# VH-VL binders against Imidazole glycerol phosphate synthase subunit HisH (hisH), part 28

Target 1, 208 residues: Imidazole glycerol phosphate synthase subunit HisH (hisH), of Pelagibacter ubique (q4fnt5)
Amino acid sequence: MNVTIVDYNSGNISSVINSFKEVAKDKVNIEVTSDLNKIRSSDKVVLPGQGSFKSCVDALNAINGLVETLNEFTVTNKKPLLGICVGLQMFADLGYEETETKGLGWISGKVSKIDNQNNKFKLPHIGWNEINIVKESKIFEGIKNKSHMYFVHSYEFIPDDKSVISATTDYSSNIVCSVEKENIFGTQFHPEKSDKLGLKIIENFLNL
Short names: E, the ipSAE of ESMFold2; O, the ipSAE of OpenDDE; V2, 0.75 times the mean of E and O plus 0.25 times the DockQ between their complexes.

## First folded at step 15 (VH-VL; framework fv_cemiplimab)

Design z3 (from y3 with light chain A50K S53R; at its last look DockQ between E and O 0.04; V2 from the best seeds 0.00; counts 0 for: pae O 13.0 > 2, placed apart)
Fold by OpenDDE, look of step 15:
Structure z3 (fold): chain C 208 residues (1-208), chain A 125 residues (1-125), chain B 107 residues (1-107)
Amino acid sequence: as target 1 above (208 residues)
Amino acid sequence: EVQLLESGGVLVQPGGSLRLSCAASGFTFSNYYMSWVRQAPGKGLEWVSYISYSGSRIYFADSVKGRFTISRDNSKNTLYLQMNSLKGEDTAVYYCAREGWTFTGNWYYYAFDIWGQGTLVTVSS
Amino acid sequence: DIQMTQSPSSLSASVGDSITITCRASQSIRSYLNWYQQKPGKAPNLLIYKASRLQSGVPSRFSGSGSGTDFTLTIRTLQPEDFATYYCQQSYSTPFTFGPGTVVDFR
């Protein structure tokens, strides 16, 4: 089993790398790279993302052929991909952080700033919060409803098709925190920072 | 019961056009990728094309690219294959197949888990 | 494209026998290999997915193994209804490709 964590200069992904390697042990080969051939030949891909929507998209586009390769992997060949935080957000058609920016368009929808109700809620949403599992998800096997995950974000993914939503979290509103569409998985929370349960989610993905 | 039923297969001349239909029942049609697979008489199986849930993602085999189009109407639970510029080598039984996904243990697997009985397309002068 | 081959192209066996069909990919497809059974005049049926997973409703006498490039389908205690052609198929990358098939006849 070969799993690639895409390194496209999307911020500090050390926690992601460490968590995935910990879970994988010697059973799964974890590659951290932007090499197109390695991505193409991988069995699974992890797309992390920190920072702004625009900065991450720009970073992807800065590597020639990367977006196309990811499209081939995810859309054409339908191999498993996990987006984390901004990685999830980039699934959208459009993002509105900093400026209107086109996403990958894998899941119809948009990324907008969380309505904090005139500063009633602080942004970013940071810390532990319960997730509401609203449908069965392969990566939530063994995860009880209302489990706590770790969040760091000011923006939310709003899918057009609500059926792709696998979990939400209550903050200023009912915010989408996980999506699942065929081979595409996304978490707004950081499983790599979510203790044992987060590692379980990672394990579930690696065992797909 | 989960079922797929193809129709539209007839005799057509080379260069002609034909549209095949596949009626789905017994499952939520819009939740599955759908494929066409064909089989020439006395020959093996050849994957032709697939279409995603909403039709936003489409892919073709090189042998039919530019000549065939795939579409679906989820409101009618129907899959279509529009075949243009038909050739003799396109003669085959055409199957529609559901790209099912099964979760066993920890994995979501894709395979052609449901097939129709096929419809015969014959291209001959 | 990934080319698939099968061996043998045909075989004859008796009821109660154990038979083995092999499938080879031109490059590694990991475990993305499916097996189908097709009886004359009928559509294919899924037997095995992900190299070794038995499809629901398929008898346990069917089993699959292998990874990478070499795969095997085994039918233990062959039954009369097992007369058919068997195909392997890779789902690792598009275009999805099938093996040429193996015809299983009864002696």
Scores: ipSAE 0.000, ipTM 0.535, lowest interface PAE 13.0, mean pLDDT 92
Fold by ESMFold2, look of step 15:
Structure z3 (fold): chain C 208 residues (1-208), chain A 125 residues (1-125), chain B 107 residues (1-107)
Amino acid sequence: as target 1 above (208 residues)
Amino acid sequence: EVQLLESGGVLVQPGGSLRLSCAASGFTFSNYYMSWVRQAPGKGLEWVSYISYSGSRIYFADSVKGRFTISRDNSKNTLYLQMNSLKGEDTAVYYCAREGWTFTGNWYYYAFDIWGQGTLVTVSS
Amino acid sequence: DIQMTQSPSSLSASVGDSITITCRASQSIRSYLNWYQQKPGKAPNLLIYKASRLQSGVPSRFSGSGSGTDFTLTIRTLQPEDFATYYCQQSYSTPFTFGPGTVVDFR
């Protein structure tokens, strides 16, 4: 099996690479590339993202044909894709970090700044927090409700269709921290930084 | 005050064993990956080992693999390095180092941002 | 493993000089390179992370640049406290290897 971590010149992918390779060992081939043919032929794709919504979208668009290839892989061919942090956020139609920016549009919704209730809650939301698993999920297999995951973000994805939500976390309000729609998986938390349970999520994704 | 303090470095004979400790203070220890880095007298820095938040992810340099183990006790804010089957080439100052992270601009990033003062291990007859 | 090299191995300089140290990686590490300073008998200190970003409290006479495989550390106006050994280190892929170091000696 071939799994590609998309390297599109945005986000710190070092921890993602190391975590996926640690779980995959010699059973799964992990490739780190933006080569369109490698992506097309992959069995699964990982879309990491760090920084701003705008900078990640701009970085994807700067690679000719990449967005179309990801759309073909994900929407047309229905192959498994995992978005991490801003990678999840880019599923949206629109993001409002820095400026209004058009997302990938795979899951209708928007990305908006977390309401910190007049500075009652610090931004970014940083550190370990519980997740509330709200539906059956393939990537949460073997993970107990109320498990702790690692967060660092100031913006949240707000999907139009609430049935895609697989987990939430409590920080000022119930914030979406995971989505699952057919072949499309996303986490707002960083499984690559969530230690043993984060590695279990990665393992579950690789075993789909 | 963010601080790391190594201890346990002594003279030990070849084939012997030794455990180093690193006490952490001034930060949330359980939020950080930790490393051991060593420096032989008159030589450069050599990364030795790396341990995740709970200890579930561990890596060693080839030079020590199979002989050293790394662990942590998050309730005591302490990092450990157990060294077995010691050789002369293991003679070095051993530093514990925090892999810090920062969220700056569009990136988070890891670097060894906090170091202990080091503890000297000497392996000789 | 990603091999790191540094050039020069050592150099002699005077207070007030500007110097440049080069670091090379055996494969692309993008911009995931750190620089450390170590004074005799002391632990290393982080100077620069992500190739060009200055760590808090580090004087502005230090700067870093580069991407891919080739990186530089520049010290524009050497001060007495800058005579030390400098190490680069890649943070792109485990194991996070160090360069062999560059000794900056007082002339």
Scores: ipSAE 0.007, ipTM 0.572, lowest interface PAE 10.4, mean pLDDT 89
ESMFold2 (binder alone), look of step 15: mean pLDDT 90; pTM 0.933

Design z4 (from y3 with heavy chain F103Y T104K, light chain F96Y; at its last fold request DockQ between E and O 0.04; V2 from the best seeds 0.00; counts 0 for: pae E 15.8 > 2, placed apart)
Fold by ESMFold2, fold request of step 16:
Structure z4 (fold): chain C 208 residues (1-208), chain A 125 residues (1-125), chain B 107 residues (1-107)
Amino acid sequence: as target 1 above (208 residues)
Amino acid sequence: EVQLLESGGVLVQPGGSLRLSCAASGFTFSNYYMSWVRQAPGKGLEWVSYISYSGSRIYFADSVKGRFTISRDNSKNTLYLQMNSLKGEDTAVYYCAREGWTYKGNWYYYAFDIWGQGTLVTVSS
Amino acid sequence: DIQMTQSPSSLSASVGDSITITCRASQSIRSYLNWYQQKPGKAPNLLIYAASSLQSGVPSRFSGSGSGTDFTLTIRTLQPEDFATYYCQQSYSTPYTFGPGTVVDFR
């Protein structure tokens, strides 16, 4: 089985690489690349993202053909894809960090700044917080409700279709922290930084 | 004024080494992938290499892989090409090019939108 | 690697003519095709990106079309400054590749 972590140079992805390789061991080949042919031939794809919505979209578009290849992989061929942090946010139609930027449009919705309720909640939302698993989920198999995951973000994904939401977290409001729609999986938290339970999520994704 | 200016092209013996520089001005250099593209005398264009925003992602054409190294210094707005084990077939004008993108039709598109004027590298006895 | 072909390799034309140049990719590159103009002793200039989108500052007499494997560049009402070499370039997959060029000479 071949799984590609997309390296489009949007931040340091070493923790993502190390975590996936730790879980994969000798069962799954983990490739880190932006090569379109390797992405197309993958069984699963991981789309990490760190930084702003705009910087990540810009970085994807800087690699010619990458967005089209990801669209074909994900939407046309319906192969499994996991978006992490800004990788999840880019599923949206629009993001409002810095400027209005079009996302990948795979899951209708928008990315907006977390409402900090007149400074009652600090931004970014940093640290460990519990998750509320709100539907049956392939990637949360064997993970108890109220488990803790690691967060670092100031913006949130707000999907139009609430049925795609697989988990939320409470910070200032009920923030979407995971989505699951057919072959498309996304987490706002960083499973690669969420200790053994984060590694379990990675394992569940690899075993799809 | 958006500008790229290459330097360092000279006559070099086969097997020699040479470092090219490209100075960028008039734009935020650290926001762009940069490429080297070369053109042998009387011939067409050949893409050589790109380097990502931070310099952590690098790719080479097969014709130069293992012999050339690309780097950038974002604090100096400068792109570099280190060329080793030079061959006669490396004789060319070397252009640095900005890999810009534009947004149109709801998608981001990529092209070499800014070019330097080139620097000539001649590999000859 | 994706091979790019251009036709014709050379042509002669007069000011006021309309000309077309074709570019073919060895596999589908969707709309990831760019066109460049190059005059002797000068760097290439981007004319068209995304197969059909005109770069800022390029006259409207230039147009591009096509998708998949077959693309065209059209210059309507050829002007003296349009005599140059034209290259197509795919940006779909690394290594990025250029067509061999089409020389447009004054008749």
Scores: ipSAE 0.007, ipTM 0.458, lowest interface PAE 15.8, mean pLDDT 88
Fold by OpenDDE, look of step 15:
Structure z4 (fold): chain C 208 residues (1-208), chain A 125 residues (1-125), chain B 107 residues (1-107)
Amino acid sequence: as target 1 above (208 residues)
Amino acid sequence: EVQLLESGGVLVQPGGSLRLSCAASGFTFSNYYMSWVRQAPGKGLEWVSYISYSGSRIYFADSVKGRFTISRDNSKNTLYLQMNSLKGEDTAVYYCAREGWTYKGNWYYYAFDIWGQGTLVTVSS
Amino acid sequence: DIQMTQSPSSLSASVGDSITITCRASQSIRSYLNWYQQKPGKAPNLLIYAASSLQSGVPSRFSGSGSGTDFTLTIRTLQPEDFATYYCQQSYSTPYTFGPGTVVDFR
């Protein structure tokens, strides 16, 4: 099995790489690349992102053919893809970080700044927080409800179709922190930084 | 006050075993990755190993891999380094260090922001 | 593994001087570079993280710069207490690696 972590200049993805390699061991070949052919031929793809919505989208678009390749992989061929943090956010139609930016549009919705209720809540949302699993998800196998995951974000994905929501977290409001739509998986939290349970989620994805 | 205190460093013969401890206080121990860093006499710093929050992720330097084990007891706020098959080149002051993190811009950065005083391990016949 | 080098290995300076220490990585580590100060018989102390961010409590005469593969630590208006060995360290990937250190002596 070949899994590609898309390296498209979305910040430091070292933790993602390390965690996935750790879980994969010798069972899965982990590729870190922006090579279109490798992405296309991969069995699974991980789309990380830690920058702003706009920055990440711009970075994707800066690599000629990357978005098209990801579309082919995810939408056309229906192969498993995991978006992490901004990677999840880019699933949306539009993002409003910095400026209105067109996302990948794989899951209808928008990315907006978390309402911090006039500074009652500090942004970014950083640290451990419980997730509310609201729907069964393939990547949540063995994950108990109210498990803690590690968050770093100031924006939230707001899907139009609420049925894609697999988990939420309580911060200022009920924030979407995981989505699942067919072959598309996304986490707002960072499973690579969520210790044992995060590794379990990674394992679940690799075992799809 | 945030503090790390190493203990267990003694003289040991080559091939021997030794376990070091690091007691943490002043912070939520389980919220941090912890590392061991060693320094041979008159030499530079060498990262040895780190362990994640609950120990699910562990990494070693190649120089100690297979011989050393790292563990932690969060209930006791203690970090451990089990050293087996010790060699002369393992002689060093061993520091436990907290891997602190800071969010800068869009990224997290990590550094050893808290160090213990170190404990001397001497491997000699 | 990422190899770290430093230059110079040692330097002598006077109180009030400005000195610069260079650190180089064998490959890009972006800004994941930390600087530590170690005085004789003591544990290292974090000075700079993320290449240029001053650790809390560290005097402002310390500064870091650089990205990618080349980094510098600058100490302005050197003070007597700055006598120490300085190490750079990459936190970009495991295994974490340190530079060989730079000894700063006073004339």
Scores: ipSAE 0.628, ipTM 0.882, lowest interface PAE 1.0, mean pLDDT 95
ESMFold2, look of step 15: ipSAE 0.006; ipTM 0.551
ESMFold2 (binder alone), look of step 15: mean pLDDT 93; pTM 0.954
ESMFold2, fold request of step 16: ipSAE 0.006, 0.007; ipTM 0.524, 0.514
ESMFold2 (binder alone), fold request of step 16: mean pLDDT 93, 93, 93; pTM 0.954, 0.953, 0.954
OpenDDE, fold request of step 16: ipSAE 0.018, 0.014, 0.019; ipTM 0.589, 0.594, 0.558

Design z5 (from y3 with heavy chain N31Y F103K; at its last look DockQ between E and O 0.03; V2 from the best seeds 0.00; counts 0 for: pae E 11.3 > 2, placed apart)
Fold by OpenDDE, look of step 15:
Structure z5 (fold): chain C 208 residues (1-208), chain A 125 residues (1-125), chain B 107 residues (1-107)
Amino acid sequence: as target 1 above (208 residues)
Amino acid sequence: EVQLLESGGVLVQPGGSLRLSCAASGFTFSYYYMSWVRQAPGKGLEWVSYISYSGSRIYFADSVKGRFTISRDNSKNTLYLQMNSLKGEDTAVYYCAREGWTKTGNWYYYAFDIWGQGTLVTVSS
Amino acid sequence: DIQMTQSPSSLSASVGDSITITCRASQSIRSYLNWYQQKPGKAPNLLIYAASSLQSGVPSRFSGSGSGTDFTLTIRTLQPEDFATYYCQQSYSTPFTFGPGTVVDFR
């Protein structure tokens, strides 16, 4: 099995690479690349993202044919894809970080700044927080409800269809922290930074 | 077209050494485990060794362990088998085989889905 | 190591016949069993993987069944090109091992 971590200008993805390689061991071939042919031929794809919504989208668009290839992979061929942090956020139709930016549109919705209730809550949301599993998910096998995951974000994905939500976290409000739609999986938290349980989620994805 | 092509099989004396090569084409070589399988004249198939995508994992049959070495050069799409301390019982057609996979149900299953034509190694005094 | 056996070692059949070859593992290999066809002077060809999944391009007259330790390969309506040697192989654990083979000859 071949899994590609999409390497585009999305920030430091070393932790993602290391964690996936650690879990994969000799059972899965992990490729880190933006090569379109490798992405196309992969069995699964990981789409990481750090920074702003706009910067990540711009980075994707800067690589000729990448978005189209990801669309073919995810939408047309329905192969498993995991978005992490801004990677998840880019699933939306629109993002409003920095400026209104068009996302991938794989899951209807928008990305907006978290309402910190007039500075009652500090942004970004950083650190460990419990997740509320609200729907069964293939990547949450063996993960108990109220498990702690690591977060780093100031914006939240707000899906139009609430049925795609697999987990939420409490910060200022109920914030979506995981979504699942057919072959598409997304986490707002960073499983690669969430110790053993985060690695379990990665393992679950690799075993899909 | 997907293809594997072995080379290097010749007559050698017992105790000798030989290096086989397998050239791959028509597919992304680094995406697959590769194996060597041999077949003595008039006998059945015997798995010899496999090597993982980048070579980080290598396994051998007990019959060749310590004598054979498997390696690959992904930049050249080539698989190798270094055979040392050759014995008469090593006489066989050596096949290069790709370990393909398919998901069935919840699991991935592997099989040798592509084979080369084989190359004959004869060990005789 | 997992030992593989096959039965029969050889059989004679006619075109149009239905034949069954059995393969047994010394321990459970779940569904990690593959079947290969080999003709004289040629490399083996994959027929069945995962015990019962037909490899792409293989005629539907070939079928595999079984799990655990006992497996079968069935060829319905035997064709002239089907006379060959057939091998089972476990892919459950290393070392990978093959059955001794079954020769299918003309009656």
Scores: ipSAE 0.017, ipTM 0.601, lowest interface PAE 6.8, mean pLDDT 94
Fold by ESMFold2, look of step 15:
Structure z5 (fold): chain C 208 residues (1-208), chain A 125 residues (1-125), chain B 107 residues (1-107)
Amino acid sequence: as target 1 above (208 residues)
Amino acid sequence: EVQLLESGGVLVQPGGSLRLSCAASGFTFSYYYMSWVRQAPGKGLEWVSYISYSGSRIYFADSVKGRFTISRDNSKNTLYLQMNSLKGEDTAVYYCAREGWTKTGNWYYYAFDIWGQGTLVTVSS
Amino acid sequence: DIQMTQSPSSLSASVGDSITITCRASQSIRSYLNWYQQKPGKAPNLLIYAASSLQSGVPSRFSGSGSGTDFTLTIRTLQPEDFATYYCQQSYSTPFTFGPGTVVDFR
C-alpha cells in the first residue's frame, strides 16, 4: 500500500511525517513528495497545511498540475484523502484569512475567523480540548467520546451540509473539528500532536 | 435589486430536449450554490438539482438522473439546466433558487432565500 | 433521503383565526427546518428559517417552533393575504427535501 504526504512548501511537516511513519512501520510505504505520478498512483493521500489559508492555496497552485492531480485523485477517482488543519480548511469553497481566497471546493462551505466574543476568548484556540463525536466515523473507531485532541487555529471551517460533520469542539462556540464525507476526511486538530489517540486516528486512516 | 430570472420554458414533444437559463443579478453569483426546483401543475415542490459555486459538486434527484445536466458560467452570472429525453412527468414550472445562509447564534443556517418567478415546461405530443 | 410530511393537507379558516400546521421529519434534523409560503401563480417565499427565526419583512403573527423531528408553523390573527400554500423543507442534509404542502383556504 502506498500513501503520499503532499509536500508543497506548506511549512514544517516533520511531526506529520514522523507520526505516519511510526504508525506505518514496514507495512505501509509512506512517501513525502509533490511528484504528480507518485500522487496519482497512491492508495491514499495526506494533505497537511500550516500557515494561512491563502499561503497554502498559493503554494499548491505554484506547483504545476498539483491541484488538478489532487482533484482527479479525490473527486474523480474517490480515493481516500486526509486533510490536517489548513488541509481541512482548504476543502472549502472560500477562505477569509488575510484575504478572500478560493479553496479546493471539495466540501461546500466557508472558512472564517472564530468569534472570540469581543476578546472574551483568546485566539488562537490552542492546547488540548475535548471532542464531541456526533456520528459513526471510520477514523474515530476505538476513540471514546470526549477524548482530548490538540488544537492550534484561529479560523474554522463551516460546512453547508451538516451531515458531513463527524466531530465538534467547544471553544467560544461549537466549532467543527472533523468532517467525513465518503473518501474525504479532515481534522482541525493535529492527530500527529495528539498523543496515543492521535496515532490511533492515523492508524484508522491507514487501515481504510 | 437581487433577482433571478429563468427563461427557455416552452412546449416540447416527449423524447425532446430543452435548455433552461437563469440570469442572476444584484449579488455575487460565484459565492452561492444554485438549485433548480420544479412544481408540476397542482402539485408540490420537488428539488431537481444543485451545483456548487465552482461546479465541482453536482447532484440530481433520482427522477431526472441520467437525463438532465446542470452547469453554470460565473463570468456571465448564469445557471443552466439541460433537459434530455423529456417525459410527460417533467411538465412543471421550473424555479431557479439561491441557497443563502444566515448566522443564528454561532451556527450557519441555509435556505432558498431568493427564487426566480419560474418558467413553464410542457411536455406533450 | 429524509422524508418530510405535513398535516393537515388542507384546512379552511376565517380571517382572525389562529391556525397551526405541523411538519414531521423521518429522522432528527435538529433545528434545520425552513417554512415557505406560496400564493397561486407566484414563486415560493422564505418565511421562517432555523425552525423559529423569521425572515426579514415577515409579520410577527407568524411563528415557528420545534426541534428534532416535529415542527409547527403558527399563524395568529389570520389575514386575507395569508390564504396560501405552506411548505416545510429540511436543510440538514442533501438533498434538501420538501414536505407535500398545506393549503390554507378561506371558508
Scores: ipSAE 0.006, ipTM 0.530, lowest interface PAE 11.3, mean pLDDT 89
ESMFold2 (binder alone), look of step 15: mean pLDDT 93; pTM 0.948

